# Designs tried in a protein design chat: VHH binders against Profilin-1 (pfn-1). Part 142

Target 1, 132 residues: Profilin-1 (pfn-1), of Caenorhabditis elegans (q9xw16)
Amino acid sequence: MSGWNAYIDTMTAAAPSIKRCAIVGAADGSVWARTEADNVFKASEEELKTFVALFNDVTQVPAKGADIEGVHYVVPRTEESLIFGKKENTGFFAVKTKSAVLIAVYEGPNEVAAQVRKAVESMQTYLNNAGY
Short names: E, the ipSAE of ESMFold2; O, the ipSAE of OpenDDE; V2, 0.75 times the mean of E and O plus 0.25 times the DockQ between their complexes.

## First folded at step 18 (VHH)

Design wi8 (from wg70 with D101M; framework vhh_6fv0_2; at its last look DockQ between E and O 0.01; V2 from the best seeds 0.00; counts 0 for: pae O 11.9 > 2, unsure alone 64.8 < 65, placed apart)
Fold by OpenDDE, look of step 18:
Formats: C-alpha cells, sequence, structure tokens
Structure wi8 (fold): chain B 132 residues (1-132), chain A 123 residues (1-123)
C-alpha cells in the first residue's frame, strides 16, 4: 500500500490548505493511506466505517451532518460521490471512487475550499480512470 | 450472507453479443456500487466496469468503452452487463463483485464475488 502514500502527497501538494487527508476503503473504511507525522489523520477505522457508509444514501447526510476525527461538520449538500462539510474555518471534502473514499480536511477561509475540492476531485477522476 | 450469482455467459463469434446478469442477495443491493471484473486465461483479474449504487454513474475499462454497457435494476437486485461487438480478447470468466478491495495498492481481493460466468469468443 506504499503506493497510495504518493497520492496522499499529491493531494496535499495540490492544495496547501489541506491539513490532513486519507484514502480509505469504500467498503469498510479501512485506511489505505493517510497523512503522517505532524498532520496525522486521526479518524479511527470505526469512525471511518461509519463515514464511508454515508455514501450509501447521501441524501440523508445534510440532515445529520458528518463526523471526522471526532469533529462534527455541517453538510450543506451532497452529491452521489461527494460529501463535504464545514465547521468554522475548517472543512472536509470526501469523494468516492470505484473502490475508495478520499478524504481531505482543510483549514482556511471559504475561498480555499474550491482548491481543496479541485484537488480531491482531480484525484478522484484519476483513480476512477485507473479503475480504483 | 452475501450471494452473487452470474449468468448469461456462453460461446459467441467475434462481433457477437451477450448479456450477463448478476443476481444479488444477502445485502442491501441498492446501496452498493457494483463491479464487473474478468479473468482471462493466464491473466490476472482485471476491472471491467463499475456502476454506482443509484445507477447514475457508470465507468468502463477503456478497451470496452462503447461496446459494453453496465446497468442495474435495484428493484430486482440484479446487475447487468450488455456486451456488444465482442472480441476474442474479451474472452474470460466474468465476475460480479460488491466491492473491490485493494490489498497492496493493486487490484486483488473482493469482499464479495460470484462464481463467475464464462465468456468465450471464437469463430
Amino acid sequence: as target 1 above (132 residues)
Amino acid sequence: QVQLQESGGGLVQPGGSLRLSCAASGFTFSTYDMYWVRQAPEKGLEWVSTISYTGSNTYYKDSVKGRFTVSRDNAKNTLYLQMNSLKPEDAAQYYCAKWYMLLTGSFGEFDSRGQGTQVTVSS
């Protein structure tokens, strides 16, 4: 799974506002890769299992929000393969690929969200095209 | 328990068509993306197609784009793969899978996969 770390690095590099990110199995929330060192992605696998299950019915997520790393986020809206949330000057973007969920937690003003989304969706597209 | 049962395979001539089906049970089919994968002789498993749980998004291996169409009927818990303009290189055992799990950064394991259905393409 060492190859997945490169994708973590790529996403982090693409959007400096990203503080932590992870690539997890869409089926069970198992961690394939995550930011380490000073920016460790801290969500437990149990939490991630619950999180990835949100993609089973994204229409209900705005009503209840989403939790990542013990933080509750408001989810303004969702798409079939996209869940994003906000909390003060932080937020997350989570996109679902064929087999994975990419999660990026970011910090900054609202304006940085666009770049974060772009980074995550670009990776989503890449991985989807690769069959992942 | 999760059960996936493929059917519809057979022998066809190049340029022919087949329609594969996958009957699913033991889980909430309508909440899961579904996959078609195949394994040709002396080759590893390869991804063929994915369809989102709602059916709104579909993805295909480049070599089958324009020829294969994945669809699903969530009311019937059934996954389909329409295969047109079949080529000899399409010959393989075709599997329906609930999730495709990466073990070492590559395709490898599925949490659920059927026994497969054989597709043979020969003149």
Scores: ipSAE 0.005, ipTM 0.224, lowest interface PAE 11.9, mean pLDDT 88
Fold by ESMFold2, look of step 18:
Structure wi8 (fold): chain B 132 residues (1-132), chain A 123 residues (1-123)
Amino acid sequence: as target 1 above (132 residues)
Amino acid sequence: QVQLQESGGGLVQPGGSLRLSCAASGFTFSTYDMYWVRQAPEKGLEWVSTISYTGSNTYYKDSVKGRFTVSRDNAKNTLYLQMNSLKPEDAAQYYCAKWYMLLTGSFGEFDSRGQGTQVTVSS
């Protein structure tokens, strides 16, 4: 069936303070896999389409912020393939691969955020090397 | 300096139980997710379990689910692994770590300061 669910499991096991995460298509935001059940990643199709389009010009994102799951985040920094969003004790990391965007929503201090970033970037590298 | 010291290993019969401890110092233990990994002789590292910084989220390798329980006491800066229904394949040197990730088909990393603690399962 779907092999993409295994990558969700790998990220949540590596960074257990991830509350919700998803792998979505970079072109259209279509959901390839996400956390389910009591931790459903619940962003709408329209919201995800808008969200992945932020990677078309990441330099404009800090001025605007970003929305995911109906929550507005301040974006203190971006890199060509990474967006970091922050709201109080929660945040997200999103990274772009060749064909996908990985989104991880977490809760915790800066030390936890650094571990979440490591997990998401490691998966980004893996998927890029695999042609995704 | 970050220091992690594992203890609680030993010899146990198949089906027995053992509780490992990991004493942490040199960093703010309560703000880090923590990991258990193990290594059998002449084998690579194997991820065992992960626990979030508050202890509220736990994850386990499939082969140990239902038998092992990871926990932490942030007041004592200590990580624990309760191992029940031990099998010969669980015999290994066990390490705690501040970070570990093993991607499918890719290299993993971990950070460990101690020598680990040996778990041996008799016949």
Scores: ipSAE 0.195, ipTM 0.582, lowest interface PAE 4.4, mean pLDDT 86
ESMFold2 (binder alone), look of step 18: mean pLDDT 78; pTM 0.782

Design wi9 (from wg70 with D101L; framework vhh_6fv0_2; at its last look DockQ between E and O 0.02; V2 from the best seeds 0.00; counts 0 for: pae O 11.3 > 2, unsure alone 64.2 < 65, placed apart)
Fold by ESMFold2, look of step 18:
Structure wi9 (fold): chain B 132 residues (1-132), chain A 123 residues (1-123)
Amino acid sequence: as target 1 above (132 residues)
Amino acid sequence: QVQLQESGGGLVQPGGSLRLSCAASGFTFSTYDMYWVRQAPEKGLEWVSTISYTGSNTYYKDSVKGRFTVSRDNAKNTLYLQMNSLKPEDAAQYYCAKWYLLLTGSFGEFDSRGQGTQVTVSS
């Protein structure tokens, strides 16, 4: 909704190498906000339902990888509420809050990836503390 | 160790222009997104602008959009802020930074910043 778009804007301003990002419902993958216009986050409803379900057991994700926007990523590691995916010089970070999953797709070196991770984890912490 | 040195501040009249520079050393400048922040008296650090590591993506605080332009020269390890149409509310100490922290869903803290350069707008 209207307030959720502000969080998309904050993440992209904090980590400008994010190419696309979204906030989706943790239960069903419904899109609460996404990057728009020429940077639209293009994931189908079915893909997002499957994606958010990965957080039901993140320990199984490295073996099978993850799909977002029709792209298959290897998942070299996960944490309790974080999935990191890679494909060549691109990747994603996804984090789960109480109610949502934040997804950021980026391009760049490992130093940029660290800045992207910081943006999504900081927002995760804020949303959890706010009850989302 | 990371070193950032800001310069180019000064006194200008309202409507004037300044160009700030930030010389970077002690890290691989070309692989980091960079930030401009400012601090006015009695205020915390306020985000002004962000630029991606290649320079291809830029973002601005709403109140400076259309007046400020951030750029970088990775061959010279230098970050720039062109400030046009300056207003009294732009007066502040300006810093460049390579690291940030989001608080309360917005920018809250910046790490690895220099000592700053003062921008003063007369009235």
Scores: ipSAE 0.280, ipTM 0.642, lowest interface PAE 3.7, mean pLDDT 87
Fold by OpenDDE, look of step 18:
Structure wi9 (fold): chain B 132 residues (1-132), chain A 123 residues (1-123)
Amino acid sequence: as target 1 above (132 residues)
Amino acid sequence: QVQLQESGGGLVQPGGSLRLSCAASGFTFSTYDMYWVRQAPEKGLEWVSTISYTGSNTYYKDSVKGRFTVSRDNAKNTLYLQMNSLKPEDAAQYYCAKWYLLLTGSFGEFDSRGQGTQVTVSS
């Protein structure tokens, strides 16, 4: 799935505050692509399986939060295809496409979150339009 | 076991309309995004439309935007595709699918798909 690595690079380039990101199967949390080297996305497939299942009922996620890479995040709110969380100066945005979940973990002040969201949602739109 | 059964296909003239249905069973329908895909003769499988599990978000292939409308009734475990202003290029076998499963990083297969319903558009 080498082609998916390009999308990882694109998201990372679009939002420099993104530290790690991954593209996983929406059905089972299987990793299609992820940041590597110094910024390896470290979530296990078991964890990702649980995470992607959150999209089956996003309304309950704010009450319990979400875990990524062994880190628990507070989820202020959710949208049907968007889950985002915060922890101190870190956070994540996760968006669901037709067949995938895009996850971006970022570090920085609240101001950078907007750019991260934009990057992830742009990719979401692109992939959706492409049928993915 | 997952079962998807398409219906509603047929022969129509250009500009005509069809309404496809997909009856789903064997899984919690209301928790899954659903897809319409089609395969025309001598062409590969292509995505047509997606509807989110709640029905609040819908997506369409550019060529069908404004003409096709996807909807669902979760209480009836049924997926719909209203096709208006049909064109000859819309002729294909239409399939209801539960998931798009990417196998190789390119357009892959669906983990569950019905037998399809044939749509023919001819004057």
Scores: ipSAE 0.005, ipTM 0.234, lowest interface PAE 11.3, mean pLDDT 89
ESMFold2 (binder alone), look of step 18: mean pLDDT 77; pTM 0.781

## First folded at step 20 (VHH)

Design uj1 (from ui16 with S54T; framework vhh_7pa5_2; at its last look DockQ between E and O 0.80; V2 from the best seeds 0.00; counts 0 for: pae O 2.5 > 2)
Fold by OpenDDE, look of step 20:
Structure uj1 (fold): chain B 132 residues (1-132), chain A 123 residues (1-123)
Amino acid sequence: as target 1 above (132 residues)
Amino acid sequence: QVQLVESGGGMVQPGGSLRLSCAASGFTFSSYAMSWVRRAPGKGPEWVSYISGTGKSTHYADSVKGRFTISRDNAKNTLYLQMNSLKPEDTALYYCAVGGPQPPPLKGEMQHWGQGTQVTVSS
């Protein structure tokens, strides 16, 4: 769809456990790119606006959790630019860059989480270095 | 299958106005943010403005803030750019693109831009 789709493809290729993925604007949650076809990322703009706002104060997120695609996730802990959640055999990693939030929803045992995190954080580093 | 067709460009004097349009097809238009990007002679692409899928959020480059207005009609699958108080430095080929500010290119990837519409501001 756009140049950002290449970044979606890169993350999903790096972590096969990623089922859905999106790149959204950090300021407003607008969708820049997302997985489609059989694995459509389905979060609404309103939901994403609320989600990206969590990064304004990540310290409060573990107490209330986070919602993505109508699913509520428990958030064990957060970092300054990282929010991750868990629900049964699913979870998500969300990282914030200067202008974007990268969101990856994964499915599998806890062991796959490390690979998913590595994929999104690698992309985060790349985009930050590029000024995005 | 994604297709973007820009129109509305032309030649105007400094201080003049133009309204650009972008007809989109091949995807669910309302599900994506859209942007305008321009390329001036001898310069790289410059992001100009973007608008969220619902149109509730808009952002502008500092160089055009207060002069340009981005809007969209999701029922018509059309993106617009109202350009007022045009300056010679606004002279460029203007493209519409899917998404927010355009990322650095990755090897082998195609940017989904149209052919562009030429805007020339000259006295």
Scores: ipSAE 0.089, ipTM 0.529, lowest interface PAE 2.5, mean pLDDT 90
Fold by ESMFold2, look of step 20:
Structure uj1 (fold): chain B 132 residues (1-132), chain A 123 residues (1-123)
Amino acid sequence: as target 1 above (132 residues)
Amino acid sequence: QVQLVESGGGMVQPGGSLRLSCAASGFTFSSYAMSWVRRAPGKGPEWVSYISGTGKSTHYADSVKGRFTISRDNAKNTLYLQMNSLKPEDTALYYCAVGGPQPPPLKGEMQHWGQGTQVTVSS
């Protein structure tokens, strides 16, 4: 499929609460890899273009929230290269690298969110150190 | 499962043109960005261009901007690269790949490339 599929597989194995996951181009939201089949990451290219543009100024995101897969999330927390979204018993972490945005959508209480964040940030760190 | 078959290479003079094709199967082609990557003699892979799944967004390496045009036909599951104003330094084996620029391999990961299509630009 894609050399990026190994990154998808690594994140989902490290944090089983991740239900859907994608790696998209930071410039345009184009899909480079995603979970498929019964766990298809269902976001249009246009929605993803809007989503990755949130990283242009993360300070504005908490006031607006964020949409992924047609679902609106409250964003209680952002950092320069990280957006955390919540809706009921689900949430997402998205992190930006030089070239890409990694998105993981999970289910579970806030206690599992730490595993999801660690899984996504470990790939972010690896890619950043390699210039990606 | 995923299959990518490149074609359209050949030998041309500097300043000439070629159009490469990549026939894709085994996945939902229109859902994914696609790249062209090339390997010149004695060099590692160099990313050339990518196009988004819908085709609405295109990206090029600086070395080919203005000379190469990436496109896709999602009805035919085919990716294209129009190469104009070819230079000797464009001589390489050209491959298509799924996604944007290929990431560094994870430990134990082995990259597999298809046959590719040879482009040779010489006097």
Scores: ipSAE 0.781, ipTM 0.890, lowest interface PAE 0.8, mean pLDDT 91
ESMFold2 (binder alone), look of step 20: mean pLDDT 82; pTM 0.828

Design uj10 (from ui16 with M110V; framework vhh_7pa5_2; at its last look DockQ between E and O 0.76; V2 from the best seeds 0.80)
Fold by OpenDDE, look of step 20:
Structure uj10 (fold): chain B 132 residues (1-132), chain A 123 residues (1-123)
Amino acid sequence: as target 1 above (132 residues)
Amino acid sequence: QVQLVESGGGMVQPGGSLRLSCAASGFTFSSYAMSWVRRAPGKGPEWVSYISGSGKSTHYADSVKGRFTISRDNAKNTLYLQMNSLKPEDTALYYCAVGGPQPPPLKGEVQHWGQGTQVTVSS
């Protein structure tokens, strides 16, 4: 559908445990690209607006957790441009670039988390270097 | 499946106005932000403006802020760009695109823009 879809495809290819993925505007949570078909990323614009605002002060996020697609995740810790959460055998990684937030929701044991993080952080680095 | 068709371009004098339209099909229009981008002769693409899926949030490049207004009609699957106070430097081929500011193309990726609509500002 757009040039951003190639970035979605790249992340999902790099980490097979990713079930749903989205690229949204860092300023407003608007959806720029998302997984579709059998694995549609279903977070609403309002929910995403609230989510991306978490990056304004990541230090507060572990105390309250984060919601994605109507699911509440425990957030063990955060980094300056990284928020990740866990719920049972699922979790998410969200990284912030200059203009976007990349969100990957995954399913599997804790061991798969490292690959998911690597995929989104690699894309984060690429986009930052490109000025996005 | 995704199709974008731009229209509304033309030739105007400096200070004039134009209204561009983009007809979208092949995807759930209201679920995605939409952008306008432009390409001037001899220059690379320049992001102009984008609007959220609901239309509640709008953003503009500094070069067009205060002069251009982006809007959308989700019932008609149509994106608009009202361009006022046009300047010669606004001369370009204008495209609509899905999402926010458009990223660099990846290897083998085809840019999903329409044919574009020409805007020429000249005295």
Scores: ipSAE 0.901, ipTM 0.942, lowest interface PAE 0.4, mean pLDDT 95
Fold by ESMFold2, look of step 20:
Structure uj10 (fold): chain B 132 residues (1-132), chain A 123 residues (1-123)
Amino acid sequence: as target 1 above (132 residues)
Amino acid sequence: QVQLVESGGGMVQPGGSLRLSCAASGFTFSSYAMSWVRRAPGKGPEWVSYISGSGKSTHYADSVKGRFTISRDNAKNTLYLQMNSLKPEDTALYYCAVGGPQPPPLKGEVQHWGQGTQVTVSS
């Protein structure tokens, strides 16, 4: 049966600059799917629980920044269901749906960031339309 | 190859109990949330419960809350569902799955379910 892994594969194929990716439960940060093997998305359940809670009030996130995989990111901006984090030549986009948070960590200049954002938002839209 | 094998189903009268098991292999079981999902005759899949990889967080559909208990033994790579106070409405084929509530299939995907384990609640 297909689980959430197909969503991981679709996002990484759409934006090759994505280096690691995960889908986690919005309520508790539990891992539903992630990149594995040489590109394991490594974050503890405790870190992910703290991370997904940022979506409870995204307006407070730019002042705090965000931690994922033991890395602290500056959060220059947020949107209603999206957090963008940046550190040097790397960054992440995270989007929230009803049930899940989709996280993509990428490497590359800011010009690459638009492709990553589009990849995660496409899956967010698909899930939202299906009630997830 | 990920493999999930359900067992423990059977026929039971209303008010009875059953304990389902799901043996998992082919992946790092303790790293992932796990779900139980059921399909009643002629109905689509209904998510029942999920448990986080560590087992510290559990979630239930309203229809089973207070009657069903999800648990896992990460040393044995096994997921469980204790079902108490069973009702005829619980009659279904029960499956385990990796992750939380299962997503809609992406375009071109065919949804495949394993064998499952049948639970029948009747007089």
Scores: ipSAE 0.739, ipTM 0.869, lowest interface PAE 0.9, mean pLDDT 90
ESMFold2 (binder alone), look of step 20: mean pLDDT 80; pTM 0.810

Design uj12 (from ui16 with V98I; framework vhh_7pa5_2; at its last look DockQ between E and O 0.82; V2 from the best seeds 0.00; counts 0 for: pae O 2.5 > 2)
Fold by OpenDDE, look of step 20:
Structure uj12 (fold): chain B 132 residues (1-132), chain A 123 residues (1-123)
Amino acid sequence: as target 1 above (132 residues)
Amino acid sequence: QVQLVESGGGMVQPGGSLRLSCAASGFTFSSYAMSWVRRAPGKGPEWVSYISGSGKSTHYADSVKGRFTISRDNAKNTLYLQMNSLKPEDTALYYCAIGGPQPPPLKGEMQHWGQGTQVTVSS
C-alpha cells in the first residue's frame, strides 16, 4: 500500500517459505509495510517497539528469546544487526538497517532457513547502500 | 482503492500558520504509520514528518522540528499537520503518504500519495 510494499513483495518472492513479513521503523517499531490478505503480519505496535529495542543489545537476546505475533521464539545466537529465532517448524529472521528493521516469519524445515536469511540480508544490503 | 486527499493549504505570510488535513480511505488506517512529504519547485521530494499507527511516536525532519506538529485521529481516518512559524522555504506541494520515510524507488512501484495541497509562504 506504500512504496515499502514493493520491498515486502521482493523478499517474499525471493523466499517462498516466508509466510509473513514486515518493514518497521528501527527507532519505534512503527509499521511501514506488512504482508496482508491471507498472510497478515499481526504483531502489535507495542510488541514491535519491544522487539526493535532488542537491537540495542543483541548479546542479551539469546538468554531471553524474542516474541513476534504473540509467539515466543528461541534465539540460538545473534549478530550485530541480525536476530533470528526458531520454534518447531517455524522461525523468523530480523535484520536492522540504518532506519528500519526487516522481519520475515517462515514455516518449513530447517533447510529453508538459509533462503529466508539470504532474502532479508540481500534487502538489508540494498537499503544500507541506499542510505536507509 | 487506497485514497488519500490532502487539504488545508493556502498562501500565508512568513511567520503565519496553516493546518493541513489528509483524509484516508481504502485501508485500515490505524494499522499504518503515516507521513507528510513535500516537494518544492525544482527540488526532489522531502520527507517532513511521520507518526506511528497509534500516534504514540512522532518524528520530524530537522528543517521543521519545533515548528510543525503531526497528529492523527484514527476514528476519523484523518492525518493532520499543524504548521507554525512558516518560512518561505516551506513553500511546497504537501503530500500525505502511507508509511515512514519514503523508500528509494523500485521499478514498477506505485506511490500512494494524494494529489497534494499547495502551501505558499510569501511576503
Scores: ipSAE 0.039, ipTM 0.481, lowest interface PAE 2.5, mean pLDDT 90
Fold by ESMFold2, look of step 20:
Structure uj12 (fold): chain B 132 residues (1-132), chain A 123 residues (1-123)
Amino acid sequence: as target 1 above (132 residues)
Amino acid sequence: QVQLVESGGGMVQPGGSLRLSCAASGFTFSSYAMSWVRRAPGKGPEWVSYISGSGKSTHYADSVKGRFTISRDNAKNTLYLQMNSLKPEDTALYYCAIGGPQPPPLKGEMQHWGQGTQVTVSS
C-alpha cells in the first residue's frame, strides 16, 4: 500500500462514523487512496474531477450542491478549503490541501458530524504544514 | 495482496535511453493514480513522475521534464517510464508507487514499494 493509505486509516480511526473515505489528486480527481473491500469508495475519476473542481470557487457550491458516488448532497455551507454536504442521515466533509482533496462520507446523527470534520481537518492541517 | 514489480533497468551511457516497466496486481489498477519514485545513492526518495488512473493527466519533476515520459496500459496492468537523454544524476533505484508524491510517514505506516529496478548512467 501507498503512504496515503495510512492517512485513510488515521481518519477512519479518529472518526468511526466515517463509512467511506478517499484521498484524490486536487488537479485531476484521480484516486491516491480509498477505503476498499466492503466499504469501497465508489466514485469515478470523471465524477471526482468535477468534484475537486468545486474548490476552484467554493462560493458557487451551496447553490448547486455536490455529487459523490452518484449521490447528490445539499451543501449548506462552504469555507475556503472545506465543503460540507448532507443528504438525509448521511453526509460528507471534503477538505483541500495543497495537492490533494480528502473526502470522508459518514452516516449517523448530527452529533457525529463534528467528529468527522475534526478528523479530516486535522489531516488537512498536517499535510498543509508539510507542503502537501 | 497488492504487488508492484519493476523491471527494465540497466547500465547505459550518458545520452542513452531506457524504458522501465511496473507490473501491478492485487488491486484495480485503472482506478488509481501511479507515480515513479527514485532513490539515488546516499539520498532519500525523490518523486519523478505521476499519471492519473485514466492516463489523461501526467506530471513530472522539473529535473526530468522533457526527457522522461510516463504512460500506462490499463489492459495489461502495467506502468511505464520512458527515459531519454539520460544523465549521470539519473542514476538511482527506481520504484513505482500508488498515488501522488508520497507524504510524510505516519505512525505504523507500511510502505509497499517494489524491490525497484536499478538504473546506472555511466561511461
Scores: ipSAE 0.757, ipTM 0.883, lowest interface PAE 0.9, mean pLDDT 90
ESMFold2 (binder alone), look of step 20: mean pLDDT 83; pTM 0.834

Design uj13 (from ui16 with Q102R K107E; framework vhh_7pa5_2; at its last look DockQ between E and O 0.39; V2 from the best seeds 0.00; counts 0 for: pae O 4.2 > 2)
Fold by ESMFold2, look of step 20:
Structure uj13 (fold): chain B 132 residues (1-132), chain A 123 residues (1-123)
Amino acid sequence: as target 1 above (132 residues)
Amino acid sequence: QVQLVESGGGMVQPGGSLRLSCAASGFTFSSYAMSWVRRAPGKGPEWVSYISGSGKSTHYADSVKGRFTISRDNAKNTLYLQMNSLKPEDTALYYCAVGGPRPPPLEGEMQHWGQGTQVTVSS
């Protein structure tokens, strides 16, 4: 399975603690690729449209948190193209590229979070440099 | 395994119309955005259009905007491209793909294209 799925596979291989992952359109939240089978990334198109719109003004996100897959996360802080959320022993990292948003949901302690962030940001850089 | 089968191409005069179809199987069609991509003689692939899984959001390349309409029928697992006001520059092999505009291949990844459906616009 190639194309956008290869990007999913690359991120999950780089950070095995990623449980679910998706690549969605930045303009509309449409699903371009996601983890499937036993680890289906379960978010509706409507939820994803609301989620990607958070990047239009990241400064308001920490006050409200963020929802993905019906789960509410605390967002401690944001960066212009990065939102991350925490809930107990789980979290997510989301990064925006020119055309897409990459979302990775993980489980594990704080040390694991750094691996996940690096995996997602490496792909963000690759896609941005390629015009995506 | 994912299968995508394009059809509906042909030869038409400038100003004519064609409707392309893409039959999809092997995945949950309604959950994914779908794209049309074309490859003209001697040129690399050009993204043409994509549509969200629900069909409510559509996007077009500037070169086809206003002339082409992407649509889908999720009950039939079928993607469509209505092409109106065709021009000789629209001559190409047309392919469908899962997802939005296709990214560059990762290092060492082999790109594979199906047969596509040929559109030829000529007097």
Scores: ipSAE 0.689, ipTM 0.857, lowest interface PAE 1.1, mean pLDDT 89
Fold by OpenDDE, look of step 20:
Structure uj13 (fold): chain B 132 residues (1-132), chain A 123 residues (1-123)
Amino acid sequence: as target 1 above (132 residues)
Amino acid sequence: QVQLVESGGGMVQPGGSLRLSCAASGFTFSSYAMSWVRRAPGKGPEWVSYISGSGKSTHYADSVKGRFTISRDNAKNTLYLQMNSLKPEDTALYYCAVGGPRPPPLEGEMQHWGQGTQVTVSS
């Protein structure tokens, strides 16, 4: 519903293992754009509000994990603006910009994770440079 | 089914003020971020301001920062833009749009624009 959909398309094109993707407001988890059609990102507003709040103190996230779309992920570690989780052959990468959180949920072996991370971090860098 | 109706435009002198409104319907208003976009004669569309669904996050173009204030009333399904210290270069047709900002703004990237409301700043 906005120009942000182009960024969703860019990330999903860069990493084919991404199944669902969303760009949300860092302050409140409001959805700016998301994958749709056959790959609808289905996290609720309440869930996203809770999720983006994890970035207020990323050091605590590994102890409790993170929930996306009703699925609980183990979070091995975090970085300043990066939260990633794993569950069996699935996982997610979430990166924070000045005003947004980019979330990519992927499916595949561990080897695909590097490509997913690269895709979201590339977008993170672009948006940060643009002041977002 | 999504409908956006802008109002509040008019003609003012430099230094004057206007308050724009955007009435939204056809969707869950509070679930979506909103933006104001403007188009000046002979120029492409320019993103002006953004506000998150809850209203907790806002952004402004450098050209309007400190002069314009975006707000929303989710109970009334209405978006607002308070414009102070208006300048001739603010003259444009102003649109509200569903969604967040896009740097840089691209024509056709904003969906569900209304008819727009004309703002003219002239001495």
Scores: ipSAE 0.027, ipTM 0.327, lowest interface PAE 4.2, mean pLDDT 89
ESMFold2 (binder alone), look of step 20: mean pLDDT 84; pTM 0.840

